# VHH binders against q9vxt7, part 1

Every score and structure here is a prediction.

Target 1, 187 residues: q9vxt7
Amino acid sequence: MPRPVLLIHGGAGDISDSRIAGKFAGIKQALRSAWGLLSPDNGSGGGSALDAVEAAVRSMELDENFNAGYGSCLNTSGQVELEASLMEGRDLRAGCITLLRDVMHPITVARRLMEKQRHTFLGGAAAQELALATGSERLQPGALVTEGARLTLKEFEDQVAQGKDPFFARTELTDDKPVPKTDPSGE
Unless a header shows other numbers, all headers, positions and changes below count from the first letter of the chain; antibody chains aren't numbered by Kabat.
F, E and O stand for the ipSAE by ESMFold2-Fast, ESMFold2 and OpenDDE, each averaged over both directions (binder to target, target to binder). V2 = 0.75 x the mean of E and O + 0.25 x the DockQ between their complexes.
[cut] stands for letters that were removed.

## First folded at step 1 (VHH)

Design a01 (framework vhh_7sr4_2; at its last look DockQ between E and O 0.08; V2 from the best seeds 0.00; counts 0 for: pae E 7.8 > 2, unsure alone 61.7 < 65, placed apart)
Fold by OpenDDE, look of step 2:
Structure a01 (fold): chain B 187 residues (1-187), chain A 127 residues (1-127)
Amino acid sequence: as target 1 above (187 residues)
Amino acid sequence: EVKLVESGGGLVQPGGSLRLSCAASGFTFSSYAMGWYRQTPGKQRDLVADITSGGSTKYGDSVKGRFTISRDNTKNTVYLQMNSLKPEDTAVYYCAREYATAYSEGSTVYATAFDYWGQGTQVTVSS
């Protein structure tokens, strides 16, 4: 059996140098989580590609170094609206969730939709109902809001107030401290 | 059981050469990228070189032109030929099995993940 290939993208945008180290650490953690399930050459390598992908994304959803799950960008009301999508090529299936609130792992909800429901795309109240009905815990309001996300929104609001074009506003606040552009450790 | 065993380290004078070997077992060697890293006490482990299953190579900036990574899939071994050695090359050199690659955008960055490491071999460059 050929070795599986696992690729993770930690996000796109104007990522400051100060954010790179945390993102690398987060990506590595996601890779470890996924590979533990996927690897055919270790004792635990019995998981599917879907299991591995879900594990990776779940890891990232817990990591404020990424703007998904915990630490998501806020809407104009200061609230987290979660999105996740999952697809698999074997059977050409997909599950998509949007406008989900106060749930730790939207990707898991997306998988549940893909595997257990007849719809491909659910949002808002329907997505919320699916999440809770299928075992997701409802978090306390604001549980997924980070200080960084609040400050990012504040910066956005300030820019708008100043008449600046918000189209290219930052989605992640940072102190802009220089860090290496690569992670040479490989760990 | 996955196992990586480094050898070939030692003491060498500046300008000298060493050839490190990493013997791999317990997995399909030809399916994996392999890498060499080095570390000094109190510092992070740095990439020296890696080689994909297909033979594509990457080198750390400080060793480009001096070091060469290669592999022999018939022997399940990855090599690091180190020429023109400098005192700053002194470190413990580790062999690792690569399993994944990570990317980010905004400032394109590259990260490699490894799941197994050897015990390391000491390389000392000194007059």
Scores: ipSAE 0.024, ipTM 0.319, lowest interface PAE 5.0, mean pLDDT 86
Fold by ESMFold2-Fast, scan of step 1:
Structure a01 (fold): chain B 187 residues (1-187), chain A 127 residues (1-127)
Amino acid sequence: as target 1 above (187 residues)
Amino acid sequence: EVKLVESGGGLVQPGGSLRLSCAASGFTFSSYAMGWYRQTPGKQRDLVADITSGGSTKYGDSVKGRFTISRDNTKNTVYLQMNSLKPEDTAVYYCAREYATAYSEGSTVYATAFDYWGQGTQVTVSS
């Protein structure tokens, strides 16, 4: 009999002690959401490894602990631009998405690219078109931007303008608690 | 049928070395990523190292610089060379076939799924 296993890691950046517990809780929730697809749990059947990996990443894309800090950086225009990559081992297929905006689940767009198109890499307007064509819902512009992320960008720019080194303060200015997000795409 | 058979475990003193081997059969080995997991009683499994079909490697932070994963596609075998062993490396080590891997928002978040794994081999590091 097959013995499925799923591993999740939430990055290797500097994390305050108070935020470590939140990161671990988020990882546990991602494991739980994916495990039901790999093994029976409360009546759930088995699913593909690819389905399980996507489910885990989707869970983390909704988690405020992964949106704040590393996942909350704004570009100089105050926008969130997302990246995602997915690879399957069976047929060595891959899908990579970059510069995606106003979509809740970039990992799902990466999977659509891998499954439906000849290209491995897609960005910008073309990635946006793929997301909409394959069932992603367009969020209102700015829906993924938190006030904390805006304040962090402003502080960074203010320090640069004053000739100060902003790098030492970067990780401490993104402790904002964003509004919890629900998956509007449903799948 | 997919089969993974591990060997090379044993008892070793701190600072010693061991080499684990995993012989694979029942699939096109060269087309799949492979990984090594470890588990101590009462704890969840952790990824020790993985290697893609193309030879790219990733290591857990606690073993980086001490362990080396490699593969030999002509022998359908994946290896884990373990150097500078510590008591905290004591665990059952499992070989696994990697089915899918993903990350979102760059390298900040990732997930890897494994469908098949071996029976496990015990590694004990003690005086």
Scores: ipSAE 0.015, ipTM 0.392, lowest interface PAE 6.5, mean pLDDT 73
Fold by ESMFold2, look of step 2:
Structure a01 (fold): chain B 187 residues (1-187), chain A 127 residues (1-127)
Amino acid sequence: as target 1 above (187 residues)
Amino acid sequence: EVKLVESGGGLVQPGGSLRLSCAASGFTFSSYAMGWYRQTPGKQRDLVADITSGGSTKYGDSVKGRFTISRDNTKNTVYLQMNSLKPEDTAVYYCAREYATAYSEGSTVYATAFDYWGQGTQVTVSS
């Protein structure tokens, strides 16, 4: 059997030197969360690449070191809007979610969309209805907002108020200590 | 060639203890993190415990305080001491080598893993 491989990418954008260690630790945690779901078939259970990918991304969605789920960048109204996508190669299925709110694990919603096979891409109210109808818990408004994300929005607003090009503002969280989160979905 | 061989499983009554061993060969054992995973039929494998090359440990919530992972680099062996065993601990236990390479390119952080598993050893906890 081919040996399994899992590669995790922590996202593009400027990362301050002080945040690199947190990114490394977060990626290693995501790997640990996912790797046990991949195994050679040796008579017990086996694994699933979809399960491993979902588990890795769910770990990153709980980790404020990443722009995913808890600690995501804020829109100009100070709110978290969520996106996720998932694709598998065997049958070329995909699921894409955008403009989702107050759900801890948008990657799981993307997987549910892919598995329902009605549409490849959903956003807004339709994505929200899918998430809740398929078992995602609705979080209190603001539950996904972190101090680091607020500071990043403040920097963006300062650049705009000064008439500067906002593309020079930092797009990563500032130097805050990450706050651990437990997966509330139970999926 | 990497080989991992688990031993020490068996039948034990609730509240009892077992010690699992995993003999490793075919690689520089002291350079790798090692772990124990378990699997009940029909379910995915769960992390039980792992230990880095430097000795740092992590445990699954259901076993913390009852299980202890350790390693002996002179014998190329990783151990799992299992105390206060419960029927819920019944599973096949697998030894695994964890290999994680982390690097950055510019602002992007990556990690990869290549993993090897043993054949597993059955642990059964029942009256």
Scores: ipSAE 0.013, ipTM 0.334, lowest interface PAE 7.8, mean pLDDT 78
ESMFold2 (binder alone), look of step 2: mean pLDDT 76; pTM 0.742

Design a02 (framework vhh_5c3l_4; at its last look DockQ between E and O 0.01; V2 from the best seeds 0.00; counts 0 for: pae O 13.5 > 2, unsure alone 60.7 < 65, placed apart)
Fold by ESMFold2-Fast, scan of step 1:
Structure a02 (fold): chain B 187 residues (1-187), chain A 128 residues (1-128)
Amino acid sequence: as target 1 above (187 residues)
Amino acid sequence: QVQLQESGGGLVQPGGSLRLSCAASGFTFSDYAMSWVRQAPGKGLEVVSDISGSGGSTTYADSVKGRFTISRDNAKNTLYLQMNSLKPEDTAVYYCAKDIATAESTGNKVEARAYDYRGPGTQVTVSS
């Protein structure tokens, strides 16, 4: 039996008590999703380290408590722009995706880029084309935008209008977001 | 069969130095990036340092940057961690790990790291 290691880090900054439970539950869900693939102790192990990191990040991309995929902070135009990267040390392969829109799982697109080995880095229209060509569904515009993200953008705009520096205040704004469900089955 | 065996741990006073070694076998050592990972008493795992297969690229945790140096000797299938200016907070079990996979998504750094194998670890204790 191998001795695998899995480490997950999900977000940074001051986290309010109302968001701590949600982030903790989200990290637990990501660990559960990934550890089962990596560890043979649960009887379902045998996956690669690459499978484990993809599963963990996909779990966090679906969870609105993390600034990844669904629930990401909005740019000043009110849009979600996504980036993701993967690296595997065995073959020194890497895939990096940037400026991706309306796709739930950027990490999976980054993995498809790495596996096809046409490019190490893709952004914008080329990244969109790869995502659709490799099985990602195109979401309707706005599907990745949450009410919490809209509120955060409005607070940013209001602070700018009041002559405040929003960069120093933005960490506090994330604390106003709701605590999401981390188990889609609703427990 | 992959084997990793750490050595060089022990008891040292604050400000002292230790050099950890990891002897690797059962795989083509130069083809894999390697890491040192540690676990302090009552705490979670922390990645200390990474090195590419060629040794041309290294990274360090902010907590050890400027004090620790990772290196490798591919002819001897050995990974090293030179630890200088040791502090009590460096007290931990140190593990050698191979077959790195890393993933990150967006600017707030949702990150996952996985290793297919780690050694049994070596204890480092820094106390006065």
Scores: ipSAE 0.409, ipTM 0.712, lowest interface PAE 1.9, mean pLDDT 77
Fold by OpenDDE, look of step 2:
Structure a02 (fold): chain B 187 residues (1-187), chain A 128 residues (1-128)
Amino acid sequence: as target 1 above (187 residues)
Amino acid sequence: QVQLQESGGGLVQPGGSLRLSCAASGFTFSDYAMSWVRQAPGKGLEVVSDISGSGGSTTYADSVKGRFTISRDNAKNTLYLQMNSLKPEDTAVYYCAKDIATAESTGNKVEARAYDYRGPGTQVTVSS
């Protein structure tokens, strides 16, 4: 068997210099989490590729350096709407979740859909129901909203108010914005 | 399946004490660092304390240093948080969180701490 390959991409947005280090750290942590499952030389290396991928994404969903869960970009109403998709190439399976709210790990919900449900794509109330019915915790409203995301939205709103083209609006905190030191990138 | 379940929360007066517990299952408990994190009303998540897989290393947020003590019993798959001298500002939902870092990966934490599992939380309310 060939050596497994794990590839993680941390986004392609307008990433400020101040966020680069955090993103790299987050990617490394995601890799460590996933690789522990993949590596046959590791005592914990009994997981599948799917397990590893889920683990990596779960890590990223908790990391405010990314916008896949905690710290997600906000909609115009200041709310987090979560999306996740999972594909398994061996058996040609897929699960997709959209417009999920107040759930820590959309990727896990996507996996549940893929593995246990008839549908391939669920959104909104149906996705929410699936998440909760299958064991996801309903977080407190706003639990996934970071100060950075809030500030980013505010900046966007301000720019729009100034008549600037929203096409170029940032989706992540700028260098001059404060990042709370107490915000974890894992929970 | 990884499971974490917190207990021990409640209502206490300022200056009081609580001891939180977290029952862990579904993974080799001692292989992973564990953390307590909390979320106060209207605030984001805050890391309260960390402990290495072996229990040999602990860290604390500045806000709780000297008052809180994290510990673990690996034989019982249980994480603890002794909270003394509680303040109103300690009011929050407290979560047990599994660090993605294994025991071998323990060391200096990067600025971005990462967890892959968290319990449902236990409410701690400090009020006169």
Scores: ipSAE 0.000, ipTM 0.206, lowest interface PAE 13.5, mean pLDDT 85
Fold by ESMFold2, look of step 2:
Structure a02 (fold): chain B 187 residues (1-187), chain A 128 residues (1-128)
Amino acid sequence: as target 1 above (187 residues)
Amino acid sequence: QVQLQESGGGLVQPGGSLRLSCAASGFTFSDYAMSWVRQAPGKGLEVVSDISGSGGSTTYADSVKGRFTISRDNAKNTLYLQMNSLKPEDTAVYYCAKDIATAESTGNKVEARAYDYRGPGTQVTVSS
């Protein structure tokens, strides 16, 4: 039998030296969260590849070190707008979610969309309705916003005020700025 | 244990046809989507076509739509690519692939490496 393989990619762009350790730890946590679903040696393995991929992405969505879910970049109104997509390899079914708000795990909503087979791509109010109708909790406004994301938005706004082209604005803080750490679950 | 072996390549005149085959072993073939990918001289990998495990869903790169047809025979563990109306720009090594992903690494970026199984490839050359 082929050995299961899990690959996690943490995103593109320049990552400051001060953030590298957090992203490595986050990738390892995502791998650990998913790997047990593929590993039969524990006697409890047997999850699908879909289950493993969803678990890995859910771990990253909770992790402020990634631009996914908690700690995502903010729009110009200071709010998190959520996107996620998922595709299964056997039949290439997919679910794509955009403009979702105040839901902890947009990847799970994308999976629910894929499994219902009504649409491939859903956004806005329709995506919000799907999320709530299929069991997602509506978070309090601002629950996904981190101080790091607010500081990044402020730097963007300061660059615009100085006449810089927004196209070249950074999406992450530089090494010389603090990066707050928070846990959105409230554990 | 996973083995993929491509065949059917060769030298063909522009406008000609070839049929590539990929014999698969060492895994339950019908459980996995499969791909044909190609690498032209001096270029990176291009995904040419994908097919679902059941065969019910297919996709094609824009450069080959209407000319290439992917198919599979799950009883024979074999993947196919029918290539018609071949052009010089189709010249490449063609690989049969399972679970292919690319890896990207630059500067301070954080990246987990791709794991893929693919065969040694078959050369397709389209020239006069």
Scores: ipSAE 0.000, ipTM 0.137, lowest interface PAE 12.3, mean pLDDT 76
ESMFold2 (binder alone), look of step 2: mean pLDDT 77; pTM 0.773

Design a03 (framework vhh_7mjh_2)
Fold by ESMFold2-Fast, scan of step 1:
Structure a03 (fold): chain B 187 residues (1-187), chain A 125 residues (1-125)
Amino acid sequence: as target 1 above (187 residues)
Amino acid sequence: EVQLVESGGGLVQPGGSLRLSCAASGFTFSSYYMSWVRQAPGKGLEWIGRIYSGGSTSYNPSLKSLVTISRDNSKNTLYLQMNSLRAEDTATYYCARYATAYSTGSEVTARADYWGQGTTVTVSS
């Protein structure tokens, strides 16, 4: 019977003063949208707790102050590629979605993947198929691109053209290490 | 399907030179920033450097004098030239593709979304 808790992560490292108010307002809105769904009635921490987490992330996906959904960063081709992950604590179930396009709420797709328990990671065409099969609507191309995101990409391109390095070594490596691959005859 | 295939590894004597290649397929290679990363036996990943779509480069300061990264967009191939090799350069070398440049405002992402299988370089007499 302990009260459920919800932790929202709004990004680590230095945040410009101009962005601080927007990010904190967005975090408060996400927590507010989720709080009404939190309930001791769910018992095992499933159901209502997952609904609360999904609601919080969906709130952030609609908020251009977060790199999730609407207003997400652009790849070097000027396109939005979406990623979301979700984990259920009791049984350590997880759903991860990557390379998803033209869908407003990647977190909902990640939840549907986790609930099916057939795959924990899905990307590209398979992720698109899951999104459509589970009720997501396909948006018109470019609907998730904001002027802010386009200007940010242009600023990145300008920095590179000037010989500046917009990346830092400590942000280039993932926690996922490459696994040595054996040939098919490796036995 | 995105694929990255490294080649050119092998046995090299100390003080020698070696050029690694990474053949890319399944995406518009010329539009992506690329990276080289290595892993010595029993150790963690060490970033070597990156090359932008236009050919400008950035290197790990500890490795700057040892390596040169280049690309041939007409052949969808990434290269790593290594000179003055030492026993400490013994590692599996991976090429990797960067996913995203920037986020809204000023948040930056520099994450690799695809990695090759790696090619092993052994520096020994």
Scores: ipSAE 0.000, ipTM 0.251, lowest interface PAE 11.6, mean pLDDT 68

Design a04 (framework vhh_7sr4_2)
Fold by ESMFold2-Fast, scan of step 1:
Structure a04 (fold): chain B 187 residues (1-187), chain A 123 residues (1-123)
Amino acid sequence: as target 1 above (187 residues)
Amino acid sequence: EVKLVESGGGLVQPGGSLRLSCAASGSTFSIYAMGWYRQTPGKQRDLVADITSGGTTKYGDSVKGRFTISRDNTKNTVYLQMNSLKPEDTAVYYCARDIAVATGSYAIAYDYWGQGTQVTVSS
């Protein structure tokens, strides 16, 4: 039997009607980004499937409605720590990045890892060094933090302070209306 | 639900030609790389040919110069033109949709395979 195709998955949790609309719009934008690389009508038409998938994930990293890149959930210190993974199905190559900070597009760093070395996984300082060595720009501290992410952290802190189980606060979403975000790296 | 349906297989004499077709349904076709693979009993599937959405092609060493892959995005179909067929080309031929898998927990796409079509080249 064929495996299911899930081009974009928005995570599990309680999702407000406002957030559902935002995720749907984000999915459409990611598909437009992928289509632009492969569509003959746009004069492109020469992109690979890997290029298309990277473009889709980069679009989601810019979209605050996804827990990836800009708008990611904060750790208990109020910082964004980023993850990205990719695999090329044809040759079964893979790259995985974790604990990356102040870089807009972790998916691009994961692709560089896949392309340059036999290593499939890097994190922390090594991932940061790879990102900078392969052309990623270091963002200003706090550039990836959104008000929505700050509110989620505050809800977590309030639950802890009240002696409640903070697990449910991590899965709840605010009723904030999704707003298109700009690329803080200037790309 | 994504579905790939192969057709055009059959029996042919050495030196003959066949054209395989793969009709795709259930999802956006034009943005995916498509490929043809073949398998003989007891062996792994081997790449025969693939084609990107933009038309860039790649061929397995044993078929290069004899087979041509093409696609028609308006018909959601990929084709394999097989010329100068040899007995060693005898296999079940599978259509596949190949795509990169990307997760930052938010983008996952996997290969889809057709049911296969038998090609037999008589000795």
Scores: ipSAE 0.000, ipTM 0.181, lowest interface PAE 11.4, mean pLDDT 67

Design a05 (framework vhh_5c3l_4)
Fold by ESMFold2-Fast, scan of step 1:
Structure a05 (fold): chain B 187 residues (1-187), chain A 128 residues (1-128)
Amino acid sequence: as target 1 above (187 residues)
Amino acid sequence: QVQLQESGGGLVQPGGSLRLSCAASGFTFSTYAMSWVRQAPGKGLEVVSDISSSGGYTTYADSVKGRFTISRDNAKNTLYLQMNSLKPEDTAVYYCARSVYATAYDESGKYATAYDYRGPGTQVTVSS
């Protein structure tokens, strides 16, 4: 009997050594979350590949080391805007969500879109309504914002105020920004 | 069915240490942030510490910073709270809680954490 295969990425890039350990820990945790659904040895082997992918992404959405939910980069208004996508290979069903705010698990909303709607892409107000209609709770304003994300935005604004190119500065940074010990995650 | 079961409470002298454990079942523990919350006699609930799903990030109430350490073992579905340098004001029932809402911040740095499930609690008494 063939064993299931699960591949997870945690982003590519030149990240500081201080963040690399957190990303590896997060990837291991996401794999543990998903593997139980696929592994008969753990008594939870009845899960689908979609269940495994959703579990892995939900784990990463709660982990500030990944730009997927909690800890995501802020837009210029100081807000977190979320996106997620999911596809089923057998029937080529897909669900894509964008411009979602104050929801902990965009991947779950993407799966609900794939399962319940003819549309494959949804954003903004329509995505918010789907999230609420399918069991997602609306988080308190600022709930997904970390101190690290606020400091990154402030540095961007400070560079702009000083007449510097913030994009160039960021692409040259070996980011020695240790992730704050603040965990605002509540789900 | 979601279940959270605390253990490790007891009577301890000021300056002593205790380690609390919380066994979780009925959900995928590794995908949820977790909290320790406490209720002292005659007071409301206080959030003591939060931990992200990965364990990579932790928060502490100012009253326990430097003395308490939250941790988790996702392979064992267990949450821990190491309590050192215990004070009489740490006397409370300690609850393991599953976090529902992420923390919201205001301009004063104040925040709120919410949870949907908590265990029955374990009593910690700090007295001579």
Scores: ipSAE 0.000, ipTM 0.100, lowest interface PAE 18.3, mean pLDDT 65

Design a06 (framework vhh_7sr4_2)
Fold by ESMFold2-Fast, scan of step 1:
Structure a06 (fold): chain B 187 residues (1-187), chain A 125 residues (1-125)
Amino acid sequence: as target 1 above (187 residues)
Amino acid sequence: EVKLVESGGGLVQPGGSLRLSCAASGFTFSNYAMGWYRQTPGKQRDLVADISSGGSTKYGDSVKGRFTISRDNTKNTVYLQMNSLKPEDTAVYYCAATAIAYDSKGNVATAFDYWGQGTQVTVSS
């Protein structure tokens, strides 16, 4: 009997108890969003596995505790650069988006690229045009930057300036742990 | 349409060997991670072994050193070689193909599986 199973990876976050708790709460919410689409018994109705994956990623893109959309780490210029990838192997269907800015849900843009089948990979201006053409809102510059992301970038830069190992500094500030596999329901 | 067909299950004596095969169709096999899971009645499925599209492998603690997972991308098939079988290995074995979605930083954001129908393995004296 075919049966869906969900796995999610928690990405980078800070090491404080409060931030760790928020990260796990976000993971639970993402799983609930996805599971509602796969399991009609949750009262949300059924949906495809691809719909479930998109819902889970969109939930994480709204949560500042994840390196996905809102709360993403900043580049050295203090900007959020977004990427997302989605793949289905039934044919050569894939969507990969890079260097996207000021869009809340890069995973939805990646899915729309995949569904149109003309390109498998878009970045920069072309990705921005696809996002707008397919219904994504253009956010105000800086809308995806959180105070946590600014502080993380500053700490990294300060450690580098002091001649310290930036990997050690980031390890003290972040927890990049995978999430345990969820319990699957029967089909 | 995605199809995963397991074969090679059966009854075997303790200490024996079996080789499971999973033939995949309806998708680009080489782009997917493939895995074997097992389930006993009343329990959830446990990871037995998985193999990435690049060939990296992972094994469940109870089977490490006894089982070997491999894949043949030209035949769209994943295999599980099971040696030194024990009564505790008795289960329905399922083949899975995993699609992975990545977040904006390249971390695995979520994954979902396509599953086969399963094949029974019984180890008894």
Scores: ipSAE 0.000, ipTM 0.106, lowest interface PAE 16.8, mean pLDDT 63

Design a07 (framework vhh_7mjh_2)
Fold by ESMFold2-Fast, scan of step 1:
Structure a07 (fold): chain B 187 residues (1-187), chain A 125 residues (1-125)
Amino acid sequence: as target 1 above (187 residues)
Amino acid sequence: EVQLVESGGGLVQPGGSLRLSCAASGFTFSDYYMSWVRQAPGKGLEWIGRIYTSGSTSYNPSLKSLVTISRDNSKNTLYLQMNSLRAEDTATYYCAKGATAYDKSGQYASAYDYWGQGTTVTVSS
């Protein structure tokens, strides 16, 4: 059996010990969800690499310790707007969703976009229409907002009001969910 | 409504140059930082660079020597100059309007609230 390789992003920055523990637990759960799909020897499995990636990201989208789905950051209007991207190397297919609201699993919408094979990138109203057309439930507005996300937005607003640069130490789009870079010698 | 429209893509020979444009409307362009992002077929999003309201720029270190981002606030237009193009630069190129957002750990989560539809660059032969 080929040995599966799965890479998951868990965030970076100055995180409290309690949040760090939560993130590690979430990463382990996401890996377990994905591993079951890739391992036929365990009486389950037979899933594709896409199935594994989708399962891992869906696990993180339900986990409020990750900036994916439930608990995501708020825009300046106090709303959650979601992004997800998924690719398949075999046929160079991709699906990217942005500006999606009130849907629990953007990664599943991205996969549906890829499977339609018409567009690679959808956002806003078109992404909302695809999500609903492909079986996503429309959540009540505010369902994805957490107390932690509201506090984070308030802290950001306070920094701006004090003349501080809120962009200090932030990462760019390609590093939306970076993992701390480690090398084996850095133990 | 906010609109971002990219243009200038097309077929180009390896080693060639292209300048992409992004026409912005529906917001005060000079008040926001702007970025260029690309996506090669079947791959994830790759950030190219950003230009702040001051005109200062920040680039992906892997691309810094190959690209230049500029803006013209009088025309509400963002530009991406690309030189020494390679087959690996084949991608759809997007412009994105800056926003400010952090996750609940104080880390960046999403920095952009509006995106263009993209313009495709194919480097071939």
Scores: ipSAE 0.000, ipTM 0.124, lowest interface PAE 14.3, mean pLDDT 65

